# Designs tried in a protein design chat: VH-VL binders against Netrin-A (NetA). Part 2

Target 1, 267 residues: Netrin-A (NetA), of Drosophila melanogaster (Fruit fly) (q24567r46to312)
Amino acid sequence: EPRACIPDFVNAAYDAPVVASSTCGSSGAQRYCEYQDHERSCHTCDMTDPLRSFPARSLTDLNNSNNVTCWRSEPVTGSGDNVTLTLSLGKKFELTYVILQLCPHAPRPDSMVIYKSTDHGLSWQPFQFFSSQCRRLFGRPARQSTGRHNEHEARCSDVTRPLVSRIAFSTLEGRPSSRDLDSSPVLQDWVTATDIRVVFHRLQRPDPQALLSLEAGGATDLASGKYSVPLANGPAGNNIEANLGGDVATSGSGLHYAISDFSVGGR

## First folded at step 2 (VH-VL)

Design a7 (framework fv_alirocumab)
Fold by ESMFold2-Fast, scan of step 2:
Structure a7 (fold): chain C 267 residues (1-267), chain A 122 residues (1-122), chain B 113 residues (1-113)
Amino acid sequence: as target 1 above (267 residues)
Amino acid sequence: EVQLVESGGGLVQPGGSLRLSCAASGFTFSTYAMNWVRQAPGKGLDWVSTISGSGGSTNYADSVKGRFIISRDSSKHTLYLQMNSLRAEDTAVYYCARHEDILTGYSYFDYWGRGTLVTVSS
Amino acid sequence: DIVMTQSPDSLAVSLGERATINCKSSQSVLYSSNNKNYLGWYQQKPGQPPNLLIYWASTRESGVPDRFSGSGSGTDFTLTISSLQAEDVAVYYCQQYYTTPFTFGQGTKLEIK
């Protein structure tokens, strides 16, 4: 049991098994796209080709700026299906942080939830919500203060923009009993986990300049909250469909979830 | 191996309806736009309709607009063409063909089915 | 609509000689942003579906013999078959995929002299 262990926390996720519900190129070659400096770059993923594979095992390997490795989900088709990453810690840990480092220039998640399990995946409880629409999507305030009455409750954090390169969650931050954790069974239970599950619900809308041009005529359906625009770099008649709430529902966009590192501080 | 297999063709009376199917296998169906291309006996190739990989975008030749409906079922990896108000001029072999659904626009038809014959005759 | 016009309608060439088929589009099929010509060539033998030969005006499809080559840009395109073989007897079609409606040329019937 690591809660009474001294010295300090380590990355409990290092070399730990991660299972992804979706991986780019697992069902044959697929196309994904990256967005940077208002430009888009599309590439092929194929799990049978080491140079074009982006497996989940890359999430818990050594994070190196000279050799960034990424996991990529299959491109989103506009369905309501979630994409899930499940990390097994192998034993109970007292957790101090969960961090997901986003792949450079990849689409950014808009809404996601971190769940924890204390029984090796038999049951799950919310640990932290992230969304640009905390109240609407999860029924939780974006700026919730934590007192003794709710210090064991999952909060919802606004996905910070601009310049978001990682999603970070500190398990004890803002919780009154953090200084005397040994005396708080409630907070000790809160930070203890055997497994972590990340569920991605939706992607942020890409920069319009990466998908649109000055000469492109768009169609907007305000009643449905959707718009359709011609592709900036494509011939006439090829369109992208998106909703005004941030989702982009198009098979040609190459939008996908992509993470370079999954780390968990624990002891 | 990529395979496209059409079915559903046959003899139908003018004004009648017929539904064609194209079963796809050997590739990731959802990343490809699908097409119907027809060829009347002794004539050239005539494009009929396209549907994007997601199914969110469709286009039709003017000669079939309002009469034909293209659709796809991703769970069954199958493309459909519902043909209504058929005319003698719709008599042709109907091929399904794929092109990669890419952000930079349309692409070439790299694989074709073997075709299914539709005969509209009184 | 982009109209595709092929010439000639039919062509007879002796075995081992060069065959040249031309295709003209009513509007440019070159997209300046990616510098690609949205043009393909297909071969159709009697009783068979069309088979892709050339895409992006000049790229040969995998498995297609070296004697087939495509050239041209914008509105004028050529399919060349060097050293014609007996198995090359077919109807050849050019196609634009620049915009919908996708359109094909009327076809060129290639026969042995």
Scores: ipSAE 0.000, ipTM 0.410, lowest interface PAE 11.7, mean pLDDT 79

Design a8 (from a1 with heavy chain G53W R98K D99T Y101E D102W S103G S104D G105A S107Y F108M Y110V; framework fv_alirocumab)
Fold by ESMFold2-Fast, scan of step 2:
Structure a8 (fold): chain C 267 residues (1-267), chain A 121 residues (1-121), chain B 113 residues (1-113)
Amino acid sequence: as target 1 above (267 residues)
Amino acid sequence: EVQLVESGGGLVQPGGSLRLSCAASGFTFSSYAMNWVRQAPGKGLDWVSTISWSGGSTNYADSVKGRFIISRDSSKHTLYLQMNSLRAEDTAVYYCAKTYEWGDAYYMDVWGRGTLVTVSS
Amino acid sequence: DIVMTQSPDSLAVSLGERATINCKSSQSVLYSSNNKNYLGWYQQKPGQPPNLLIYWASTRESGVPDRFSGSGSGTDFTLTISSLQAEDVAVYYCQQYYSTPYTFGQGTKLEIK
């Protein structure tokens, strides 16, 4: 029988409100660092200064390739707290993709999870996992597809590839019933959401030489005018250097999460 | 599959040298601190040495300090233990073990099968 | 050095009953800045390498059955197996990772009565 026409897919995130749990410079002036060509460049962020602010609201505006704007989290301080971005779509959408464009020269996420809500943020379910250690961190194998029996389950994707400029999740890719969505109540439910939440768990390790280098330009390092190898923020008897992706990192590293665009395909 | 495979064990005379290797696969080797832990026949676990993710920091048990050298080659995904001036007391199964991912936590979540080192005249 | 002492050295428990293993550290392994106990528990079955059971004194490693639980803080720690099964026959070790050298207890051998 004839059915009503369904609208075309659009960027459902455009001009949608996005809230970050952490933003660089929200607690007074802070220092963040960028990594390029085995060098480290550090800068000041301050949310009270428009020239040094990196707010989450820029994530859902029109992406401008000629002048990239970024949201930046506060620098990692070793507390082990996750950083979240929560996007409210305002109504139910059928989603085809979620894409996070990484901020140029910023440290890259190692482990993160995309959650979805169908009840306006009251409850959350996993949508997609990303990690260099899918099994260890999330208890899931790194898989590119699901079976027909588990099409409503989140997959875990490997992020060990270098030079990634974006994190892309296609909601139906690798799911057997994807070519006949209208006949699959399971997949119709799977792609439906009112809100998306991104949870950043771990950062990828920058090149060791960049971590150990003086700031590019040489003279503007924080406090002492020099940098040292980061040490774990543990008991006094431990003197092993911090793992970049671990729950501790020396604040002088300026490691942080940074995204330039948050887009969601939906209808 | 996350796996650690030790090799290089064998029979050696007191005062001799031996080099152990541990081949890592199924995880990002360069991101983790690595350990050697030994176990003498019928005895308990005895920590030997730890090396940081970058190789820039090492720690040793007092009983092996100055005689053993821990090292790693991230391009080969391999951990090493160079054992010099071996003593009868060094006779043990030597396990390669990975730390958990969190920077100040040196508990060991993945272990190899072990390689037997026997120091005997 | 931090000395780890386990008790008892050996323990025999009937199938389905509770097994309790104790571990004492010679100094506190609780770090005040993060309020974490740098204490782990390992299981070693005959002919096998050790297997991590518990870390941070009470956090169960992924894949470890919920009958295993860790408790305690500071210097006095307990590993509890609530309903012993045949596959739980093993030697159990506590380990501190508070400071170098990282030290293990002497081990507790668990056997079925």
Scores: ipSAE 0.015, ipTM 0.436, lowest interface PAE 6.5, mean pLDDT 80

Design a9 (framework fv_alirocumab)
Fold by ESMFold2-Fast, scan of step 2:
Structure a9 (fold): chain C 267 residues (1-267), chain A 122 residues (1-122), chain B 113 residues (1-113)
Amino acid sequence: as target 1 above (267 residues)
Amino acid sequence: EVQLVESGGGLVQPGGSLRLSCAASGFTFSSYAMNWVRQAPGKGLDWVSTISGSGGSTNYADSVKGRFIISRDSSKHTLYLQMNSLRAEDTAVYYCARDEGYSYGLYYFDYWGRGTLVTVSS
Amino acid sequence: DIVMTQSPDSLAVSLGERATINCKSSQSVLHSSNNKNYLGWYQQKPGQPPNLLIYWASTRESGVPDRFSGSGSGTDFTLTISSLQAEDVAVYYCQQYYSIPHTFGQGTKLEIK
């Protein structure tokens, strides 16, 4: 039987406005670092240069596998550095998925939350949590299931898997009433949204071997267990500092959030 | 000492392909952006392409976009330039050049290889 | 694209005399946030690769003789050789690295008079 003029699910985020609370190079040229193949590689971002700019608007454009575009946050310096991406869908959608594709070679998020709004950003409720520490940071178990009594509850997913290239959330997965949404006001309200907000809380620690690559052009303080390298675009005499054990100093890691695609399935 | 050694140049017919290599030694290869710069016989310097230390970002001159592919192999400490659909105007000495100070696009080229000659002629 | 224009195209200077090469950019290469000029100078001797002389418009690369100096800001830059030596016969190029694509001047051929 053919579909009775019911809209199919589409990427509701396509060409939708995205606002980032932080973008690399928006405060003048900045230094960010990628950690790949046990090596650290640092680069410059600058919003006044199209080839060194990584704007949030690239998150909802057409994905091109031959030329990947990324949004990058400013380098993070502590717990006060929560970074947000807010996507406005423009109208109410029934959502089936939210997917964030990680930028190639990007530092991976350790902890983040997806929120939804049904009132155009006036109020927000949790939609999905992601963390290596679900219990400690969010008070939720990492392997939560939902029954009929709590199927409108946000769950927490473990991010400790190696080589994760995307963060994916299926809105109805594991919810008993998903097969009959028309008779479930609870799930209809659960999947309905006008806006999506992603809040990044912390980054995963880079591989300790990658931090040792700082030896090229840098200085090592063996007594403090730190490396120091010249800052490419900062004031004269400033250096990036990192701990030899894989911990990174507040002003020195170049760690940042980076996403290549933000897609939302809806109708 | 820092050394950059290019290879892979030669005579090729229009529409053909060549793969250039640049073997790097004496520094932490993956911590530096790398560039290809060419010079046609008797002409000036012409920037071709750049690649970040991790390989996650690449840029190309308009004249080679869609035809040339820059890549790198950190385990082999080698930079590559795959040149496809070659034209007579691509005839040049191709230099490998290091971007100083870990900064791609904001820095100058502090070390250059000796170059490898590419001749595109029928 | 930022267009780099050098003058003169060729220059003949007597040994021991001052040589001056000019470079103009089509737009400013001075970054307001860090107050740096994204301008370098290279020397290329016949049959050799380019060799970095000056970066950030006026900073001399290690090992470069003190007779070489760079000056200027924004759009107008000068490379000066205070007392020309025989080994200075070469083509000199300015480069901007303010924005991609990296662009070079057309070169100035310096020869002994």
Scores: ipSAE 0.000, ipTM 0.373, lowest interface PAE 22.8, mean pLDDT 79

Design b1 (framework fv_benmelstobart)
Fold by ESMFold2-Fast, scan of step 2:
Structure b1 (fold): chain C 267 residues (1-267), chain A 121 residues (1-121), chain B 107 residues (1-107)
Amino acid sequence: as target 1 above (267 residues)
Amino acid sequence: QITLKESGPTLVKPTQTLTLTCTVSGFSLSTSGVHWIRQPPGKALEWLGVIYWDDDKDYNAAFMSRLTITKDNSKNQVVLTMNNMDPVDTATYYCAHRDYYGSGSYAFDYWGQGTLVTVSS
Amino acid sequence: DIQMTQSPSSLSASVGDRVTITCKASQDISNYVAWYQQKPGKAPKLLIYDASNLETGVPDRFSGSGYGTDFTFTISSLQPEDIATYFCQQYDNLPLTFGQGTKLEIK
């Protein structure tokens, strides 16, 4: 649920400032790709062109089904830096949910962490982990139940298939004192935040056929015989190059992080 | 404040069993894993194994036949047992932990001081 | 097992120099690489994780890069306190494996 009725909760993220560490087209025109079924479709992003810009401010605007707006990170070609979205709530809120709506047909995150701050961004603590490999990447159990003695600990949620269209975190779900929050100072502190930070660590591997397919309507250089594909499980890493013997050449897969909505239920 | 400290014998005779204890503070063994790593003098580090929060274990296959890792959550202790010690097992033994929750769960930001175990007659 | 090959085995440089150490994995390990500094008689200190992320409290003159099989560790301006042995570690698969180490000496 996006809102709770009693007590009154609102989308505390609406029209709130969001800072992205990476935005497609901020360093000049770049190419990003969308993946659906066995097909790849690539497009140009350019922050100087309003028709090709995908800024972080679109994350906290009104989301509607006939005109979906997306934020897009730069394509993964760098040295493995994480991509972050930092949302400033401006004041302390008691949070009931954090929801990220995935951009249609964009590559999906494999691993990410939601952090919270109670001191306006000076320090951060984990709020929720998401990964296909909770144990390996974060050293945490998938699907751990929380007892009364550890209600304030972050958990890790599995993101394995089937694909979902959103990443949703309910702050009180599965915590024993959640039924009587007013009597739990521990949980009151747990749900309190001034800022939320989402850290994307790695992308899910796209369908292999789509990665190897010719771009729908895009340019392919058959003369060079070079094919470069970034690994889906590497956060902002370098491309892997393959020599196709002169059959086809493409520049990068256009893998990137893309989110259409960032909402936070708070009071 | 997170700390790890190794303790146990510093001298072991060939064919004997080594038992080392890692005492931890600042985190719970019920929610975190602890790794054992060794370093022979002047050589590279060798990963030995790990015990996870749920008491599951992974071992380096090179040592698996003679290596056991156990723990006692109530005592904040992890115990390494290695059978049939040989002079080539002379090394500084470390226990290590990853407290970072962002990523890099097997990149160790906390290490014990290490304990040199010499295997000699 | 994944083999981690470091080069060079030893390096001498002057204060203020840019120092580069490389690490090559025997197979694709994505970005699951850490870099450590170890001074004589002490436990290793984590400097870099996930190939390029700087550990909290580590000076920004240290950096890492790479993906797949080839990884680089750089000290942009060598300081006297940086005399140590440096080594890489992969954590893409078990067993965890470390490079043989690069001994850094000041000229």
Scores: ipSAE 0.006, ipTM 0.454, lowest interface PAE 11.0, mean pLDDT 79

Design b10 (framework fv_benmelstobart)
Fold by ESMFold2-Fast, scan of step 2:
Structure b10 (fold): chain C 267 residues (1-267), chain A 119 residues (1-119), chain B 107 residues (1-107)
Amino acid sequence: as target 1 above (267 residues)
Amino acid sequence: QITLKESGPTLVKPTQTLTLTCTVSGFSLTSYGVHWIRQPPGKALEWLGVIYYSGSTDYNAAFMSRLTITKDNSKNQVVLTMNNMDPVDTATYYCARGDEWLSYYFDYWGQGTLVTVSS
Amino acid sequence: DIQMTQSPSSLSASVGDRVTITCKASQDISNYVAWYQQKPGKAPKLLIYDASNLETGVPDRFSGSGYGTDFTFTISSLQPEDIATYFCQQYDNLPLTFGQGTKLEIK
């Protein structure tokens, strides 16, 4: 018999292990930037310094609005490499939602994909796509007509509209058989997962005005595609140089992926 | 009010270099990209290139080898330079304001300047 | 390059008529289409952006629709001041490209 005080669904991600392919400050001190009120503010990350570390383990701890903790990727340098977060649930769950809470003032993802695994990470299938260019980047329509024949397929959601500080995916929303899940083996299989993987493909370009802010101690040379920053512990005039890369607006901008909470509703 | 105005020579000889200046008012070049578009008499609009808020540029591949766009934020000016002018380049040249990242449509246009290339 | 093909190339209509112009892209461009009005001797004026959004200050008799490759621009009730050439433009990819234009004349 069910008990009134025992919930059917919990945050299946709570205290679950998360592996990030990239974390700010893992290779030594690095610089990241936040964009707020059309202004750019840059900071140092360093995994050896508890006050400057932004580890993936903070993603699945208790969500506390009084003490927001963030995971941050390494800054994008024009490499084109994807950044991934892999969450292991440890066992099979029926999932109702996947939510990524964006870190305050952080650059926003433009294109990303949520994958699921039912075999503990041996194989992955798309669960949900997000993009400003769904058809171009993923071959998926931005508006999908959903019938019984395609209700178990991944859809693509437009990210150009405000997401209220989060990226949210409801696993059953808009699927015809969702009202009677117990009679749909197809949808039962669709919502079942052992692992979730988030793949970030590209960042939204922040407000152009903010990208032109000159950083304290930094110099930018658009003709050479490089910038220089003074070394914190070096002698006067000793600088670290970095390439702005093929996209001057992103390389050297301190743009990075930053998430404060990764939650998954399941039973 | 937001305005853009083209200025420069209206007559150019074949093989000479064209230099046009776009002077903007009512907005900052550090916040918007400015595009150059031309229209030969009686024909469709042709996009030439853009200089973004950041100073980066993109050019139509058909013109890239002879086209340069620069700007001076302090003077509120964008400059188009096109080398080796040919009679087929006779057109009205416009500068226009666009949104850089997600939208490259043009909400404000200059009045245009007719450039005639003839010996 | 993405080719934008407009139809018709010219159109004659009476005041009060519903006028429709179409634009076809050579590949899927989502909703990244703008429509412009150009009167003789003047610069183009933006009317519609993102396929269906009406620019501020533009009369509501103008409208746009479409997604993917097929786009439509409509004037619900033609006014004398609407005689002009109309252009569609894609901004899904560089280079930015325009349709050949539709010249609208009043009978």
Scores: ipSAE 0.005, ipTM 0.400, lowest interface PAE 14.3, mean pLDDT 78

Design b2 (framework fv_benmelstobart)
Fold by ESMFold2-Fast, scan of step 2:
Formats: structure tokens, sequence, C-alpha cells
Structure b2 (fold): chain C 267 residues (1-267), chain A 120 residues (1-120), chain B 107 residues (1-107)
């Protein structure tokens, strides 16, 4: 059906209110860091300063490639802090996609969940999971087959490779009744929502060079010969990230969640 | 009715291999994972490992060199094998089902446990 | 590995008392905490999951709260059948780890 091309849908999120559970600089001036080509660059955020603010409202404004605006969470000071973005559509929409544009050079999420509400935020249902650990973290297979009996269930998409520019979820893709949506009350209910909530659970580990910079402190003084490289046990250093394991977010790392655009296709 | 039941030897000599079987009822091993946890007398619970519905496995690094978990879906059984038993391995061994709801893992049903004593 | 430190190790209380047990994670674990009750000679029983969600069939006098590193488990009005050892558990990362337990007894 032409519905597969979503020709008649609009961005239902445009100018919609977005509430973040955490915003950089909301607790006074804070430091966040960006990672590019194994280099860390840190900057100041402060919500009381318009020139250093990264509010959630920028997620649903007009997206401009010449002037990318980002929302940024507060830097994580402990491991495992959840951060949420709640988007209120105001009324029921049939949704065809949810797309989050990643902020350039910001740390990438490892694990996150998209939830939907059909009752204006009173109850939430999983819509889509994303994780490098789908089985361990969410109890979901990384590559789930859908039949007619489970086509209204949330799936989990793997993130074993670094995310490049966006996180995209197509609500009907791979669902058998998608071509017959008007005759499927189950699928009509599945795609209907009044609100969308994104829950960020975990950040991806910094690359090995960035990890060395993060861990070194004064030990990176190369002039003094005081450079120390923590080496992981394992084949040819293949497991340096895995050997460190768990949450790598620490105070001073500047690791945070950052999104430049939040788009929802609907009608 | 959901049940899990551990079975196997209650006495093991040092250096021998322990084999425990967890027999499940009321759910399918093709859709739920099963964990093994142990508790030495008077001490805290220790997680040993898990086998998932797709036969994927994770082990506690402290035990992984001597621990193997397998399953047979047609028999509704999960098997724990631990090599080179030592008196400090004396514990009550439990199998438990992993439940997932809205992204939250927890052990919703446990077997009654089986006390394994390692003595010489 | 994530360490779960539970306090107190034991406590005595009277029927009708409010009882609070705490659990501290060595790193932030969001809401990935469960609480279990274990009676002598029995398997642990799940009471609370996701830090604050009450398991089906569990009396509403049991509750949990917390986020990040600090978690609490509360019995609002202690009953005689609540005599047991209580354990917290994190499910944020493997290996899954448990607190050392709190033995609750009636004085």
Amino acid sequence: as target 1 above (267 residues)
Amino acid sequence: QITLKESGPTLVKPTQTLTLTCTVSGFSLSTYGVHWIRQPPGKALEWLGVIYWDDDKDYNAAFMSRLTITKDNSKNQVVLTMNNMDPVDTATYYCARIEYSSGWYYFDYWGQGTLVTVSS
Amino acid sequence: DIQMTQSPSSLSASVGDRVTITCKASQSISSYVAWYQQKPGKAPKLLIYAASSLQSGVPDRFSGSGYGTDFTFTISSLQPEDIATYFCQQSYSTPYTFGQGTKLEIK
C-alpha cells in the first residue's frame, strides 16, 4: 500500500511540548564534553544563560542544518542514571515513525527505550527498544521475527555498532497486517498515541583513546614520562572496552545524552 | 501453575563434578531464561549464571572456568555442571526464572533449593 | 562488579512498627533493584522490583523507593509473618549481585 511511503503524514511533533527530566546547566553551570576523532572537547552549559542553554524545546522547533540546536542532559556523575524526554502530541495520532537525530560529536546512547501513551501520560507501553544488550538488559531477542500473533509487540534493535546520525523507528515495518491497516484494529491501536517518552538507560563506552584520556589525569604528562596505559587482558587488545565492563560514566567525563531533533510522523 | 524444582546429589567429595537439574513446569524454556543462584549456609546469595531462551549464556566470572549451563526444551530441564568442587562450594543451589516487564529484570519464581554438601 | 551494601545487618521490632532497610549500590544503577524475603529453609520470594513496583500477591504494607545509588525498603506495619531475612539485588549489570541481608526478628 502507499501507506508504506507515508505520503500524507506530517511531523506531529512540530512545536509540541517536550519535557526533559534532566537538562545541562539546570543545577548551575556544568561541564559537558564532545568526542570526535578520539579527542575530547569540553564546554560549559548554564540554563540561566541564553548563550549556554540547551533546552528540550529546541528538539521540536524547525530543524536547520546551518544552525544545529541540541538538547543536552546534565552530565552523568554516576553510572546508570536514567534520563527521559516526554513529548505530548495533545491528541491521538496514528504514528508512522519516531526519529531522534543525534547531536553531532556528542556521546552516543547504548541502551534506550521508546514508550507510548494512549491516555495522555497516565500509562505507558513499550514501543521500541534499542541496546547492545537486548537480551540481558530488556529480555528481548536482538532480531525478532513477527507473525500475526505478536505484530503488536515492541522489538529490540541492536546497537552493537556506533550510531552514525539518528535513531529511527518505523512503527509498521515488518508487521504482517501493515498493508491492511484499516482492517486491523490491533495494529491501529499499536500505532495510536497521545504521547511519546524516550528513556535513555546507558551511554556507549568511549573509544580506547578517549578512555585513556579520561582515566589518566596527571598521568598523561608526556614531558615527565608519566603516561600510563591500562591494558586489558585478551587477544590483541580486542577486549579493552569489554574488560572495563559496565558503566564507564564518571564525574568529570562530561558524558551526557544529546539530541538535535525529535520528529514523529503522524496523522 | 509455575514451578521450578532442583534435583541432584546432596553430597559431593572434593574435586568431583556437581551436576544439578532444574525441572520447570507452567512455562516454556523457549520463551523464558533460567538463572542459577547459590547460598552458602548463613551467607548472602551468589549469582552463578543464566541460560536464555535462545541458548545464549552468561556466567559469573568468578565461576566461569568450571561452570556450564545447558538446557533441553523438550524435557523442560536446565542443567548446571560445576567442576572441581571444594568444601567452600557447600551451599543451597536454586534455579529461578527471569521475568521481564517494561525493561526490568527480576527473578519472579524460584525452585525450593537443594542443599549440596562438599566434605572430606 | 557492582557492590550492594545493605543496612542494618539485623534489627528487632515490635508488631505494628514501621521497619526500614536501606541498600547502597557502589555505582548508579537507575531503578534496577529488587527486594526479596527469605524465611528459614525456604527459597527467596520476590516482593519489590524496579525499586518501587509491588509484585502481584504481595501485601501493600511492603514498599520500595530510591533511584541511582540509594534504595529503601519499608514495612509500614510489621506483622508476625514478616519475620525473615530480606535481600536487595541489582539487575543493572552482570554479575547480578545481592546485599548481605537484613535479619528481621520480633522483640
Scores: ipSAE 0.000, ipTM 0.401, lowest interface PAE 14.3, mean pLDDT 78

Design b3 (framework fv_benmelstobart)
Fold by ESMFold2-Fast, scan of step 2:
Structure b3 (fold): chain C 267 residues (1-267), chain A 120 residues (1-120), chain B 107 residues (1-107)
Amino acid sequence: as target 1 above (267 residues)
Amino acid sequence: QITLKESGPTLVKPTQTLTLTCTVSGGSISSYYVHWIRQPPGKALEWLGVIYYSGSTDYNAAFMSRLTITKDNSKNQVVLTMNNMDPVDTATYYCARDLEYYDSSGFDYWGQGTLVTVSS
Amino acid sequence: DIQMTQSPSSLSASVGDRVTITCKASQDISNYVAWYQQKPGKAPKLLIYDASNLETGVPDRFSGSGYGTDFTFTISSLQPEDIATYFCQQYDNLPLTFGQGTKLEIK
């Protein structure tokens, strides 16, 4: 049947409820740190202090360039510290994009997955993977060939771009039936969701200078130039990269996930 | 301690359909990917396809038109079905596991392999 | 499709020798390379993953190196039980592809 009027896409996430599995300062004052190039700056978060609170609600509120609000996770301290954001749309939407705007100067995610639900959170399926290690972490090629037989499947994209300010997922990009969406029930079902869940798996490692500053216990990174020398690994194996083991968390690092906006294009 | 086992050796006539079952013990197929790989006698290994934890699949384009991989998580079984068999499809067929874990990649566990002979 | 080319196709060496096998990808595959050992009548066994990481339980005489298009597999001191065919595999992109294999025999 022909359709008389097709609704415009809107930000379906605006004022939608978001539940974070972890929020900085929820169990008392905590220290978080921001890394940019050679610099490290650390601050206090405390959910009982409105001047130092970074709640998940700020992800779907009105955001503007003059007053950027951020959600921040608790600092991560080891392997297996996954952090999730669950967004409930309330009803079924056909989605055209999912965008996470990174908080300025925040540590960047290395690996994460966007899941979708079509049954109000009873079951979840992958929608898009992001990782510097697509094959190892998710068993998916970094560059996947998509034909009509598999266009309704999640792909994996690299997130290691140093200057990226957002993580953007276009639901129909690169899918053969996207230009004829109304004639593809399979692709229509693929883009339909009631809920979106973002799972942050790991953060990008700080540069070596920032890590050396952390080991020195402070502000010396502000005055230091870039170092290209490898960290010590002598007979005793005194190498800071080995201590991380693939996880970027080190006790006292203040590394955390921080997002300023969570938007979803839907109709 | 994880083991994979393909269903027994099979003789298939040209144009017939091949069905192989991979039974997994010691681990759940809900937690990783399962691939099918074949090896003609004296030749290199050839990847056929994979079924992901979600039940989604990817196939080698050379076989996609006649190949289907399915699974049953409750039975811990993965099934390969390939239509229109030809004598050139004679090979040892393997199922193999690939981990979704960040410190592991490649096929760390393989079935013993099953010889499929296609002849009249 | 990414083509994986192994050399040599066959190799004879003595116990205690250092053995080197090479694998070349037709395009950049970063470090997404695995190496397998296959004995006659047996399934392949994973030895090396991510080009240089040794699989658990594999003797430390086996090693791998390389990045991009050129990869090397080495046995530092050949043992009798190492007689087998060795294969490289890329997993950067689908379809997954294997080298043609290197048959290793003891003199």
Scores: ipSAE 0.006, ipTM 0.411, lowest interface PAE 12.6, mean pLDDT 78

